# Ledger of designs, part 40: VHH binders against p91247

Target 1, 277 residues: p91247
Amino acid sequence: MAVDMIVEPKWVVQNFGNIRILDASWTFKPKADVAEYKAKYYNKFGVGMNELKNPEYLAEHINGAAHFNFDIAYYPSEDERFTLYTPEEFSSYVKRLGVFNGDHLVIYGRGKDGGMAAASRAYWTFRYYGYTTVSVLNGGIEAFKLAQGVVQSDSKAEGIRCKDAIHFPIGEVCAAKGFKKKTDCDQAFAAKGIKVGDTVVISCGIGLSASAICLAAARSGIVAKLYNGGVHELAYKAPQHLNMRVTLLLHAITVLRCTYIHFTFLYAIVIKIERIV
Below, E stands for the ipSAE of ESMFold2; O stands for the ipSAE of OpenDDE; V2 stands for 0.75 times the mean of E and O plus 0.25 times the DockQ between their complexes.

## First folded at step 14 (VHH; framework vhh_rezetamig_d1)

Design k8 (at its last look DockQ between E and O 0.20; V2 from the best seeds 0.00; counts 0 for: pae E 11.8 > 2, grease 24.8 > 24.2, placed apart)
Fold by OpenDDE, look of step 14:
Parts: sequence; structure tokens; C-alpha cells
Structure k8 (fold): chain B 277 residues (1-277), chain A 130 residues (1-130)
Amino acid sequence: as target 1 above (277 residues)
Amino acid sequence: QLQLQESGPGLVKPSETLSLTCTVSGGSISSGSYYWGWIRQPPGKGLEWIGWIYYSGSTYYNPSLENRVTISVDTSKNQFSLKLSSVTAADTAVYYCAAEPELVKTYEELAKLISGYDYRGQGTLVTVSS
């Protein structure tokens, strides 16, 4: 059966016993050393789950929710923050989360924009690995709490600009309560010259905000493709697509291993794909 | 590697329904992360998007065609189909089925897409004529 990509808290409450809930909460931290990570945690999910715990998840999560931990679900590589495991490796991790084939996964996040960036990243990850019954809880844990009786907060920041790309803030499709209405998103896309039928590649610093925008775009009927590597990879492999100032900053950041600046960028870049018949 | 092949009649009478099927090989519609879609190119005109479908049956159509278009998927046959009702001469075109990945994994893949790479059929000409 077709499942909705985005589900509301009330629906989750009503279907609580029939779904598998995943917490996709992630707190930004510098990229781990590639060699060290490979030695300690790569494909060693049991070790990762014991040593790489998220304090927010531990402090509070939806009852029965397993933590889909970005520090474990992905691994750092030379070019990417969140490199994807092989299907077999990923399956090993997912099994440890108590997810079985056929489960309806409901993924939520927390924090800014209702945690939609992280939840959406996880959503697209599961989609990539062939999971077909996956949904994002709109508004995240806070919305869920409110549906049970609790309140939320809001903030905005500027991002990396790419040449010939459309800059699209996540705030155009998300707010404190999660995703905006489809009609509002439609208008936001239209204002940027993006329409139903267009094919676009969406990217951001490390692929989080872009994930949410992709999900919103998909809901609106836009063929949206999430670029996994993000602007971080572009900085290394295709600096010509970035503004000189940005390139210099990125190089400086790379040299200084100060990856913190990447997370402050709430802007995604949208690349229209022109197809030639 | 995914391969797509269009099939259906090349001639349709006005007011009738155009029906095409896309057969997918080299991958499963059910296990893939793709938009499965149809596009067309009328003679002397640009490429026009018709619609897309997920394996689950969720669809989105070009607003200009929405009332006449139905896209469906048959996972058992690893096929998806297009129906366009009430056709006129304006619907004469080369029709292509296509698959668009939901995720671009690497820059190399991105570069390929930007260069014009896609998964689509060879196309089939459908002429609307009495």
C-alpha cells in the first residue's frame, strides 16, 4: 500500500502499534578522522552503538523509537561526510535497530525546523536502500509531544553560493512546526522558477537541508534528486562551480578542519537538469 | 544497468486513448529508488514532461495533461504504463519512458547527469490520425 511521505503526529498516535519509529536526531560535530573511524567503527555497528551515543536521544525520545544515528549509519570518507555503506552493510545496521522487512518506518527529528532536515536525510537513505514504506513525522518530537500537549522555538542563517545554481533556503519549505503546507511550498518553488515537471538536483553543505527540500519538492511533483556528497564534495572535485570567496573559505575550513561552518548554512543549491532528446 | 523499452501502438485515432507500456530490465521497479516517468516530444517542439509514478502508485502529472493522463505501475511485470485519453493531433509525438534516480551518490554521477545522461527508452512515435 502507498504510504504518505509525510505523516502528522495524530496519525502516528493512532497507528503507534503498527509502525516502527526511528529517531534521526543528530548533533553536529566535526568530521571524524577517516583512518581512525575506519579502524574503530567502520562496519562495526555494535561498537558504534555502544560508544557513539547521542545525548539528546538518551535524554528524551518517542517510546519505542530506535536511534538512527548518523555517526553510525554513515561513515566519513575523504570526499564525503556521510558516505553510504553497501546494502549488505547497511542491512546489518538496520537489523540492529530492530527494523524488519515490511515495517512501516516513521522517522522523526528534533530542533530547528522540527528536525525535518535530519529526518528527511534518513528518509532518503532508506529509500536509497530500497525501503518502500517510509514516512517522516511532520514537526518532529516536539510536534508529537504537542499532539500529546507540549510547546516549540525558531532561528535563520546564510549559506554557500554556487555559480548558476538557485539558492533555496530550507525556511521556504519548513518552519518551527515542520513542513509548510504543500501550497506554500509550491509557491516557494514557483517563486524560484521551479515547477512541476522540472528535474532538479538539490544539495547543501553535508546533505541535510537539501534532504528536506527534496522531500518537499517530491511532494509537489518535482523530480528532485538528492546529491549525497553535498557542497563539501563539490569544493574538492569541482571548485569551479563555487564562488571564489566561498572556495577560499572552504579550503581554509578544510585546512583548519573547521567543518562547523558547513552546518550553519541553511541554504540548499538547486541545479536544474536540462535534458536533451 | 537499467534499460527501458516503450511498447504500444504507433497509430491512434482522434478521441481515442493512447496506451503505452514501459518494460524495465536490469533492475526492479519495487526495489529501485527512482521516479518512473513519461516524456514526449512533438515534431518540431521541445521536450514535454507528462508525469511520474513511484512503485507505490503515487503519481504526479503535468497540469496541462492532468485530466487526461493516467500512469500506473505493475510491479509483477516490472512495467509501468501511460494512458492518455481524448487524443488529438496535438498529441502526436515521440514518447519516452524514463527513470530518474532519487539520489545522486557521487560527483561523478552528478557530472554525468549534468552532461545529459539519463535512463530512458529509445522512444516510440505515436501518431494521432483519422
Scores: ipSAE 0.471, ipTM 0.776, lowest interface PAE 1.2, mean pLDDT 85
Fold by ESMFold2, look of step 14:
Formats: structure tokens, C-alpha cells, sequence
Structure k8 (fold): chain B 277 residues (1-277), chain A 130 residues (1-130)
């Protein structure tokens, strides 16, 4: 069904978990040399994403937002600065941003006019390719912050994304007679890179091992939460928060649950997360 | 909607005990749906958790603070409290009381956690000074 073309900052704050957000920030620069761009970046989206970073996006963006970079999403031609790719090429780019069919996409900009010009161009680009569940955030990141929306920086090692998924066998915290001693469990968590005060989400395919690991983690001073939702849903709904290793582990849990059920009783996946204050 | 409000002195002398109370409204501590806890943010530094308590009275403390921290709950008043003994200037911080759900049932709840949208008080600055 149709979504509103323009959404208000309060609505975005209230619906954060139900939408996918793109930062359409573009920093003015001269048109790139057409031949040089074609040689280096044309239809080479991974290369462009690694080399054509936007400092404003890295310094601050809406929590969870990927960057829809005009210097990557389009290519320069002799007559146009922002020439459209074919649908297949464009699809390849936006999948790297975690955009999949069916998501309610919200696009925003920054700066003068709330970045509405850049956001609107990105909006129409998605419409051109037939993606109709897309909206523009009225007033951009500035208005979002005034509505007390959460922003983040990607310049830190502990960015917006969920921490790596950690394979955690129940035997690390349990023995034949119940939980191991606190000091043994403290060491087990530390050996996996889980520090006192970390917030973790713990899941396994069935939830049984995760429950025990949550209790042991809580005793060790770790803020532990049991994820009772589908790990498959997590892997497909929040790609902007996961790296490929975490995604592969979550898919493996899903397959093991369906095919090799015994493995799901023996371990959990622990996902470290960082809150943005 | 669940609301948390810190109360207590904003100024504490060195070597004394910092005492704060969190009053919970719009929900019940005795429901068992949440861990109740204290977090602080010293000036210019990141968040540091202090500890949390389950409605049953079970407590879990940050090991760096465990010798000085007591967290307690009064379910009949729907309140929980923090006492931090032997304070120094290093304990100056904004103190938040917080509620953490025990169970993340849906992706939407997980997204709230990831976004930093959670049930937390507005925070109270506690300054340790002579």
C-alpha cells in the first residue's frame, strides 16, 4: 500500500524499528572526470563505498542510517552529473546498503533547507526504479534532532551496528551440576570478548541455552537480554546492523534449528550491542 | 507508559554516601518484566553501568564498584534505590535510573534497544564536592 511521501520527525522517532533509513547527504564538489570515474568506480560499488566516503555522514547520521551516496548511486556522463544506472546495477548498489523490497524506506538530508533537495532526488530515484514504499523525512537530520531523535558517529570502533555475533556453548557456563562458579563464568565471557557492563542480546534457535547463558551473564555483571524472536528475522530485517560474519552465523543457526536440532540445545549466539545515549 | 524519576541530593561531600531513589510509574516493579538499575555518565565520558536488581531482591553489581554499591527495591512503594559509599570527585556524574526488559519478544523491541530508545529517567547530576 502507499506510504506518505513526507513523514514528520516525531513519526520517524516513534517508528524507528519499522523503517529503513537512508542518509542522502551530498557534499558539493566538481563533476568527476568521466573517463577516470568509469575506469575506477563505474558499476564497482564496493570500491566506491570503500573510497568515496562522506565525512559529514561518518561524523554524524541518524542511528542505523546507511549512506545513499550520490557519487556512487549515479555516474557522471558527458551531459549529466548524476546519470541513472540500469535497474539491475542500481539494485546491486542498494542491496549493499541493506535496502530490500518491502521495507518502508525513509530518506533524509542535512544542511540548507533541511537537505530536502538531496532527499527528494533520492526519493524520485527510488520511485523511478519502482520502489514505492519510500518517504522523505521533513526537515532532515536537524529536525530529527530537535524531535530528540538519536544520532550516531561511525568514526568509532564500536559504531551503530550490533557487535559481532559470538558462538557461545552452554558448556562455557554450565557443568553437570548446574552453573559453574562465578569466576569461571567471568573468564568464559571475557575469553569471548564480552566485558562487564556490555549489553548483549542472546539467542539460540530454541531459546533454551540462551536462557541459561542470560542468567550466567547477569551474575557476571553483563546486561543480558533474551531474544525470543526469530534469529532468521533478525538476519534479514536488520542487515544495516550486522556484518557478513554475523549474518552467516544467524543463517547457520536457522538451518541447524531446522535440520540439526541437537546443536541448538548446546550453544547460543551472543550479540554485543552498544547503546547511543 | 513506564516512567522513571530520580530523586535525591545533587551535592554530596567527599567520603559520604550518595543516595538516590527512583520512583516508577506507569508500570510495576513486582511484575517481573524488567531489571531495574542505575547507570551513570561522568562528565566527558561514556556510560558506566552501576548495577541492577530484580524485583525478588537479587542484585548484580559492576565489579569495579561492588564494594561500595547497594541497590535495593521497595515493591510496595514501587521504588528502587542506589547507595554509593565513600564517594570522591570521580563519582561526579549524571545518574540515571533505568528499566531493562528481560525478554526481547519481537524485532520491534530489539530495534528500540539498538536505537537507544529505552526506559530511562531524565537523569540527575550528582556533584561530589566539599
Amino acid sequence: as target 1 above (277 residues)
Amino acid sequence: QLQLQESGPGLVKPSETLSLTCTVSGGSISSGSYYWGWIRQPPGKGLEWIGWIYYSGSTYYNPSLENRVTISVDTSKNQFSLKLSSVTAADTAVYYCAAEPELVKTYEELAKLISGYDYRGQGTLVTVSS
Scores: ipSAE 0.000, ipTM 0.247, lowest interface PAE 11.8, mean pLDDT 74
ESMFold2 (binder alone), look of step 14: mean pLDDT 80; pTM 0.816

## First folded at step 16 (VHH; framework vhh_rezetamig_d1)

Design j1 (at its last look DockQ between E and O 0.25; V2 from the best seeds 0.00; counts 0 for: pae E 7.6 > 2, grease 24.4 > 24.2, SAP .686 > .668)
Fold by OpenDDE, look of step 16:
Structure j1 (fold): chain B 277 residues (1-277), chain A 129 residues (1-129)
Amino acid sequence: as target 1 above (277 residues)
Amino acid sequence: QLQLQESGPGLVKPSETLSLTCTVSGGSISSGSYYWGWIRQPPGKGLEWIGWIDYSGSTYYNPSLENRVTISVDTSKNQFSLKLSSVTAADTAVYYCAAEPMLITYEELAKLISGSDYRGQGTLVTVSS
């Protein structure tokens, strides 16, 4: 049976014993050295889980939640911050998180926008690998706490910007307490000329904000494709394709050069693909 | 490499139900990585999106066709199907089954932009009495 992509805290509390909860909290870190990471942590999930702890997760997390750690679940490459493992490798990691076949995964984040960016990134990752019963907890751990869910405690994380892209602010679909109402999101997409049936690719700096926007789009019935890499990769590798067949929905924000500035994950870019039959 | 092939009757009478099947090879529809769906091109018109389905059973339909369209998946046969009810002459078109990735890499994006997406060769369905 199809599960709701976005679930509310109350529902999670009510179903607490029947779901597998994952904490997708991630604190911004500079990209690790590719060679060093490969040597130390690539497909060495046990080592990663021991050495790459997330202070925020340790300080406080939903009771029983495993940490879906972006520093372990993905690996850095020359072109991507969060390169995807093979299905077999990823499965090995997921098993270590105590996820079993058939589990209904509920993924949450924290902080800005209720942690929807990180949670959504994890959501799409699991979908990519074929998991079909996955949901995002709306509003993250903060909303869960307000709903009187049980949490456990420990530590911190920050975000990145990109040049020459049309910006879709995550704030159009997310607020402080998580995702906005579907109707609000529908309006936001419509306002930018995005409608059901469009072929839309969504990207951002490192793929977090874009994930949230993709999830919101999906909820609204808009089939969107999440680009795994950052906008910088697109700009560098395929500028010609972007100019010829991709309509970038530019909001009035000046094309700022993709500087890895620790800016809050505020914007994604939406690329509408013009298909030639 | 993922291959898609449409099959079904090329002629349907008005008011009847158009039924097509897409057979997928070179990959499993159970992978969860793709939307599976249908598009069509009426004669002399542009490409029209019909709808998508993912493995979880979530469906996305063109609002203009939503009330008449049903897309389903048969994992045992590695197939997915289209049903379009109450057809009229306006439903005459070349029908394509297609797969769309949910998460894409640069390579996949490049393919998408180049038009090398996962799509069947198409099948003409004519609605005529």
Scores: ipSAE 0.201, ipTM 0.647, lowest interface PAE 1.1, mean pLDDT 83
Fold by ESMFold2, look of step 16:
Structure j1 (fold): chain B 277 residues (1-277), chain A 129 residues (1-129)
Amino acid sequence: as target 1 above (277 residues)
Amino acid sequence: QLQLQESGPGLVKPSETLSLTCTVSGGSISSGSYYWGWIRQPPGKGLEWIGWIDYSGSTYYNPSLENRVTISVDTSKNQFSLKLSSVTAADTAVYYCAAEPMLITYEELAKLISGSDYRGQGTLVTVSS
């Protein structure tokens, strides 16, 4: 059915849970080098989502909102700052954001104009691709907060934690200067219920965040194993042959991911292995 | 294919030190790709983890044994060793040396889940007289 083009903050608060919310926040920056962007990020949405983070989104966004990042959703070309992908390529990106057919999509921005320019650009992009059940939140995150809307912070991690897996953001063991001190990392693992001598399998989308977490875990006395194939491969292949506990963890990750949990590459999953012995 | 072989005395007197060596072939201990360690199985009981050592010399001991256990590496001989001090009859067991890779594929995960680690043949050590 037809939806309003623009929705008010109170309506969004009242309909929370029945809509899919996207943060379209974009911070002005010069056009990236076309050749460099093409080599690193073009049509590599997982890599872009891992490397092209927006600090304002990480610091604060509407609870449950995924980031529709202009530096990922479009690519720079000789003639354009924000060139449109093919429908198939764009679909690949927005599926990673948890956008499904039939959802009422609500897009917002932030800043001096309530983010209306950025949110409107994203709105028309979705319409260009044929997604018409889409609205813009009037006044952006600022107006949403004034209407008593709930916001969250992912400055240490993006996404929603899976209740059946140990969510472990890379920021728990790394800071701007590199790895945190051993004692800080020991505490981070302990806070997640991971102790000395535990055997763990660590995975993420492409294995980069998991690699750093594995090194920190090994330094902390944890028997850490890096799964090379990524979380999707593990969930697909492992349930056929695993024991009940590992199968249930992988099943929960797969099911929750299909039901609106945004997966980002800023965290890894950690699976404790119960030895048969 | 990585191969592990235990060696050492099969009989140890109470209160003495049990000493075993594991010889590695088909790979190098110095490669840094594995945890190297020891597991034991007392007669009629389940497997018990003893400890692991990595390429940096960092050790990871079972807390119940940590005051009596030393695991070391000799890279020149491609060997690693177990010393367990002050043994009693409770330390009678089949002792296995083992290796566990740090980077695993699906096939290696399947082996880990099934309990089919890269493990030696085992050697019975009896604590008696």
Scores: ipSAE 0.017, ipTM 0.487, lowest interface PAE 7.6, mean pLDDT 76
ESMFold2 (binder alone), look of step 16: mean pLDDT 80; pTM 0.816

Design j2 (at its last look DockQ between E and O 0.18; V2 from the best seeds 0.00; counts 0 for: pae E 8.6 > 2, grease 25.2 > 24.2, SAP .679 > .668, placed apart)
Fold by OpenDDE, look of step 16:
Structure j2 (fold): chain B 277 residues (1-277), chain A 129 residues (1-129)
Amino acid sequence: as target 1 above (277 residues)
Amino acid sequence: QLQLQESGPGLVKPSETLSLTCTVSGGSISSGSYYWGWIRQPPGKGLEWIGWIDYSGSTYYNPSLENRVTISVDTSKNQFSLKLSSVTAADTAVYYCAAEPYLITYEELAKLISGSDYRGQGTLVTVSS
């Protein structure tokens, strides 16, 4: 049966015993060394689950939720921050999370935009691997807590620009409490000239915000393609398509401040591909 | 290399159901890599998107055709199909089956940008009494 892509906290509470909840919370950190990761953690999910803990998840998560840890669910490669495992490998990880075939997965995040970026990234990942009953908890853990009478807060940062692409801020489809209403999202897409039937590729820094926008698009009936590698990969492989000066400046500022500032890209890049028969 | 080939009747009567099948070779439709679907080009008109089905079985249809369109997959035959009900002369077109990336790598993006895609040769379907 078709499930709603986005579910509200109240629904999650009502269906708590009939769903498998996953916490997709991810705290930004620098990309791990590829060789080191390969040696220590690649397809060694048990080791990863023991050593690569997320403090936010440990501090607080929805009861019964397993942590879908981006540092384990994906692996770093030379070109991608979150490289996808083979279906067999991914299945091995998912089994360790206590997910069974046929489970209705409800994925949530936390923080900025209600954690919709991370939750949506996980959503699309599961869809990619053939899971059909997957939903995102709108508003994340904060919204869930609020629905139960508890209140919590979030923060924002800057992104990379692409030549001849539509810049689409995540704020057009998400707010502090999660996804905006479908009608609002419909309007946002329309305002940017994005419509059903378009061949649309969506990208962002490392593929998180783009995931949320893709999910919102899907809800609106717009089929979008998610670019996995993010604009950083494009910066290396196809710099002609990017405003490199802006990108370099952002990186330089980050390096100078010696602060691992999580630049949450405020916007994704939407590329329309014109096709000719 | 992924190859797609359309098959089905080239002539359909008004009010009947247009049925086409796309046979995929050089790859499995059970892969999560692609949307599988159909586009068409009426004579003298541009390309029109009909719909997609993804690996999970989710379908996406052109709203203008949604009520008449059914796309399905047969993994055992490595095929997917189009059914368009209640056809009229307006449904006369060259029909193409196509595959498009679902989750894109750089290589796939480059391919898209270059204009390369996985598409059948097309089959003309004429609606006539």
Scores: ipSAE 0.176, ipTM 0.630, lowest interface PAE 1.1, mean pLDDT 83
Fold by ESMFold2, look of step 16:
Structure j2 (fold): chain B 277 residues (1-277), chain A 129 residues (1-129)
Amino acid sequence: as target 1 above (277 residues)
Amino acid sequence: QLQLQESGPGLVKPSETLSLTCTVSGGSISSGSYYWGWIRQPPGKGLEWIGWIDYSGSTYYNPSLENRVTISVDTSKNQFSLKLSSVTAADTAVYYCAAEPYLITYEELAKLISGSDYRGQGTLVTVSS
């Protein structure tokens, strides 16, 4: 069904987790050289995402928002600064941002007008390509912050972060007779860089080894959360809802897929997170 | 629906003990489904965890505070408490009680990564002469 064209900050705060958020921030700059852009960046979205960083986005953006970067989403041509890609090329770009069919997109900007011009341009671009479940956040990141919405920074280590994907063998905390002594487990966690007071999410193939490691971690004073599903299921079923640090989770799943039987029974992935205000 | 409510004095004299209570409704503190704990935010600073109590009654404290902090549970009142002894002006902060689930579903993991958590509204405690 149709979604509202414009949504209010409080609605976005209330629906966080049910929407996909895009930051449409663009820093004014001269038009890029057409031939140079074509050689380096045209239809090379991975390269553009690595090299064409936006400092305002890196410094602060709404928690979980990916950057819809005008310097990547469009290409300069002789007649236009922001020439539209083919639908297939555009689709390839936005899938890298974690945008999939059926998601309710919410686009925002920043600055003097609440970023409404940039957000509106991005909105109409999605409409041009036939993506109609899209809305603009009224008043941009500034209004969102006034409604006490959560923001993060990629240039500073703020926010909930998936710090590390740590391979943790069950043998670090168990021996033939059951759990090792608490002091041995304390040392095992410390050796892996997991300290008292850390909050971790623990997962494995089917949740068996993760359960034991989670119990040992709790005994050692680590705030451990057992993910009830498998990391494999998480990566396949709904990557769009876990866009924050998704690259780290997908990396862990990709590396471990070839060792699935070891992952299922012999060790878990420990994902460290930090909480922000 | 799990709800947490802080209560306690907003003003504490230096060298005295700060005492706060968290009342839990919409769930049982004795169920073993959650860590129960306290977090604070001093003015102009980030969140600092204070400590947690697990399903077995074992406590886990921030090492910087462990010689001054006690967390306890009263299952008959469905409450847990914080005591922080020998307070100074540095202990002025907004104090939150919180619940951390042991077992999370896919939907709960999505909320956690998106910045959602189970905590109270917070209560300002000022340490003043």
Scores: ipSAE 0.012, ipTM 0.389, lowest interface PAE 8.6, mean pLDDT 74
ESMFold2 (binder alone), look of step 16: mean pLDDT 80; pTM 0.811

Design j3 (at its last fold request DockQ between E and O 0.20; V2 from the best seeds 0.00; counts 0 for: pae E 12.3 > 2, placed apart)
Fold by OpenDDE, fold request of step 18:
Order: structure tokens, then sequence, then C-alpha cells
Structure j3 (fold): chain B 277 residues (1-277), chain A 129 residues (1-129)
């Protein structure tokens, strides 16, 4: 579906859960030494993301927004300040930003002209790489704030989002008399697409159901990680890493107190994570 | 802080056995709630899981490599190792040793997501005649 190239802040607020927001804020810097950059940062996006922090982004950004950092997204060359990576390399980078295929990207900036220059640059960059559902937030972060959008201050928004959090009832591994047979549990995990070798995090309300599921997983040879906090903590601290389904479920639980208890004791979510280097 | 470092030859001949060692510092292999293991990234390809070893010595291997892979732990040296037999050019990759915590906080989750979790820097192993 064709999206508007420019979207208004109110629209972004209204569609906040259905879009992937990118902060394209960039502060002017002299061109980095080509050789030095090549040695330190070229196609080393993890290193770049760790070392090339943007103070403005860290101070304040739209909730859940990842930083599309021009100092990382491009590399300097003799002829260009913002040389484009290969599609494969760029894909590697945007994956680290938690961008999935099919996402409606909303890119914003800040500062002069509402950051439209930087946002537009990013827009065209994504278009260059074949992304078709990309929009620029008109007026940038300041306009968003005026529209009563929520902003945050941290670097936690960066990273891969979870595409599909799997709902996993405790009843899949436990019955009235305790744990089900290993074979039954194996089947349950397999049915959910969870297998040995997968990187999975299991979380529930207060950790009880998740604990049982993790134990069952361990018995089956699945190296699962028990999340100490609850799903609510994840929703609060890193909603950008949860899919919409989980987000909606958590919202529903918040509204329905009885559902909260039910979720806490009977359900866990299994987050399958694709590891990055 | 838990730190991992790969060591071993960067060149292996076809049909030989690839051997790597991971040295763990900042924590004990025997006292932690971690799985220890290896992942690799062939050139131009994604990450591939090789295998894990638990604190109890139980091993879990990638089915595609199971017959050729051995992971072991040396608690006295606070090390664990990878052996991959009968290597071919397809085994050329950057190899990473990793520690997988069984219990994680938000901070650890964030590290996992960002790829700054408990893993080594990686070592390139090239299979060539």
Amino acid sequence: as target 1 above (277 residues)
Amino acid sequence: QLQLQESGPGLVKPSETLSLTCTVSGGSISSGSYYWGWIRQPPGKGLEWIGWISYSGSTYYNPSLENRVTISVDTSKNQFSLKLSSVTAADTAVYYCAAEPEFITYEELAKLISGTDYRGQGTLVTVSS
C-alpha cells in the first residue's frame, strides 16, 4: 500500500503502534578520515553503534525510535561524505535498528527546519535500497512533542525487535500432576517452532510460569533464558522490541485486572531472538 | 565481568580437525548458570549455531554438524574447546565462543539484542590446502 511521503505528528501519535520510527538526527561534523573510518567502522556496525553515539538522540528521542545515524549508515570516501553501502551491508545495519521487511518507516529529525533535511536524506536512502513504505514526520521531534507524543532519554531503543513473540501456556508443559512427559514437551516446543539451538527468552508476569517452561525447555535441550522481570517490565522499558500482538495483549491485561492474574500464572511469552554480530 | 577469548590456528587443511579454545575470565565455568558454546559466521552468510555444553557436561550440537563436533570443558583452566573434524572449505568462518546465561535481567537482554552479550571477538579460521 502506498503511504504518504510526509505524515503529520497527530497521525504518528494515532498510528504509533503500527509504525517503525527512526530518528535521523545528525549534527554536523567534519568529514572523518577515510582510511581511519575504513579501519574502525566500515561495515562494523556494532562497533559504530557502540562508539558513535549521538548526544541529542540520547538526551531525547521518540519512544521506541532507533537512531538512524548518518555516521554509521554511510561511510566517507574520497568523493563522497555519505557513500552508500551495498544493499547487503545496509540491510545488516537496518536489521540492527529493528527494521523489518514490510515496516512502515517513519523518519524524523530535529533542529533547523524541523530536521527535514536529515529526515529527507534518510527517506531517500531507504527508497534507494528498495523500501517502499517510508514517511517523513513533518516538523520532527518538536512537532511530535507538541502533538503530545511520548519521548524518552536513553539508548535502549536501538536493537532488533522481536518479530513474533510466541504465546506459550504453561499447560503445554504441565498438567494437574506436574510436568508432562519430555516427549510431550518436545512436541509442544516443536509445534511452536522452538528448537534446540534457538536463542529464546521466556518471560511471564512474575516469573513462575516462565520458570516452569524454562525448566521443561532445558530438559528438552533448549537453551532458554529465563527473564527475571515480567512482561510488563519489557513492555515498559522496551516496547519497541515486542510485536504488536504482545503489546495489545499487555494493554488488555492492564485494563482487565482479572486477565492480569491469568496471564501472570498461566501464560508466558517466548521471544525468539536472531543473534547478530 | 565475564570475558571470553578465542584462540587457535587460523588455518586448517582440508580433512583435518579444527581446534579452538575459549578462555573465560571474570567468572568460573563451573559456578555459573551458563551454557558454553560456539557459533560461527561463514563469509557472506548468517550466524550458524554449532553447539552448547552445560555446566553438567551435557552437550547439544547442531544436527548438521553433530557427527563432526565435540565441545568440552576444562574447569582447571577455565576453558572450553571446540573440535570440528573433517573440515572442508565450507567450514571457513569466523568462530565465536559464547556464554549463554540461563537467567537474565533487562540489561542482559539488551546486550543480547545488541550483540554485545557474552561472546568472544571471534577468530577467523580458513580451511585451505
Scores: ipSAE 0.624, ipTM 0.871, lowest interface PAE 0.6, mean pLDDT 87
Fold by ESMFold2, look of step 16:
Structure j3 (fold): chain B 277 residues (1-277), chain A 129 residues (1-129)
Amino acid sequence: as target 1 above (277 residues)
Amino acid sequence: QLQLQESGPGLVKPSETLSLTCTVSGGSISSGSYYWGWIRQPPGKGLEWIGWISYSGSTYYNPSLENRVTISVDTSKNQFSLKLSSVTAADTAVYYCAAEPEFITYEELAKLISGTDYRGQGTLVTVSS
């Protein structure tokens, strides 16, 4: 499945739902202390992703793009600032970014050179590991915006923020006799960090368990929205909005040839939508 | 395309009731497709969700305002309204009516995540003597 090495902004806008986009932005900084990095971050991708944020990415990135962060994707060694991980370790990192085999990956950068240096480095890194369905977005985020592409911000701002997806088993609100008591359901939502007045989007495999959870949530004073697609569609189109636990469960189900029906009856995912007030 | 238009007085005296109406066009409140509600933004502050109502009349209010808020729907006029009682200067804000889809597609989810809402253009309500 050969893909173009370089793709144009118009093409990316036209194919937005069919590609996986990575922001390769990197802000120059001195090489990190090798021993300190090894102790804190080496092969601890979850920790790095939580602690090593890039302000430019947070302030503005192509809608849906995950950050391929050079401070995480590589590690410093005595001789190199960007030493390559083993294929297994690298695979672990990029799966956390929602990159799976077979996706058409599009990488972009930003800045005066259209981000071509950073995007190209990331491109060759994927090629090194044998991932060949990868392209660079010509001209980066700046050219993408000129082509009327949609960008977003994760910084604190006027608007709505999306929280990580919450795993919510249907058994939290239902039992053999139907819905649990309101007080039991109130406690179940609170235990997941979902409170009265929150707005949530709820999804599952075919919408059956999500529908029941939406009714229980509404009874508990939660503004529930049922996602008409399924969690597998969300995983494909917006993996950056699903937490790693949900992503790993979906992967395990498909790899072990588990029935889709088990997933449909096991749980829904809940995405909190926070308005900044 | 849904369109929402706020209407009501721009000036309300302290201790009185703020009353706003939202007229819906391009769709029907009775279709059951949306939660209908109100948001406000005080000067120099962020958005605050006031409450929402389903087409069936079920209401859900922000706990901080719950004792003072009533949201109602008039399906015959395709309108819904806000009453906020006992107002003070702290209630001065731009008030928006809004529609929140019950069932959303990926496109609608992306719009919500990007901070885009189905809401009116907003109306400034000032509380002063």
Scores: ipSAE 0.000, ipTM 0.350, lowest interface PAE 11.1, mean pLDDT 76
ESMFold2 (binder alone), look of step 16: mean pLDDT 79; pTM 0.809
OpenDDE, look of step 16: ipSAE 0.332; ipTM 0.729
ESMFold2, fold request of step 18: ipSAE 0.000, 0.000, 0.000; ipTM 0.295, 0.101, 0.109
ESMFold2 (binder alone), fold request of step 18: mean pLDDT 81, 80, 80; pTM 0.826, 0.815, 0.821
OpenDDE, fold request of step 18: ipSAE 0.362, 0.519; ipTM 0.754, 0.823

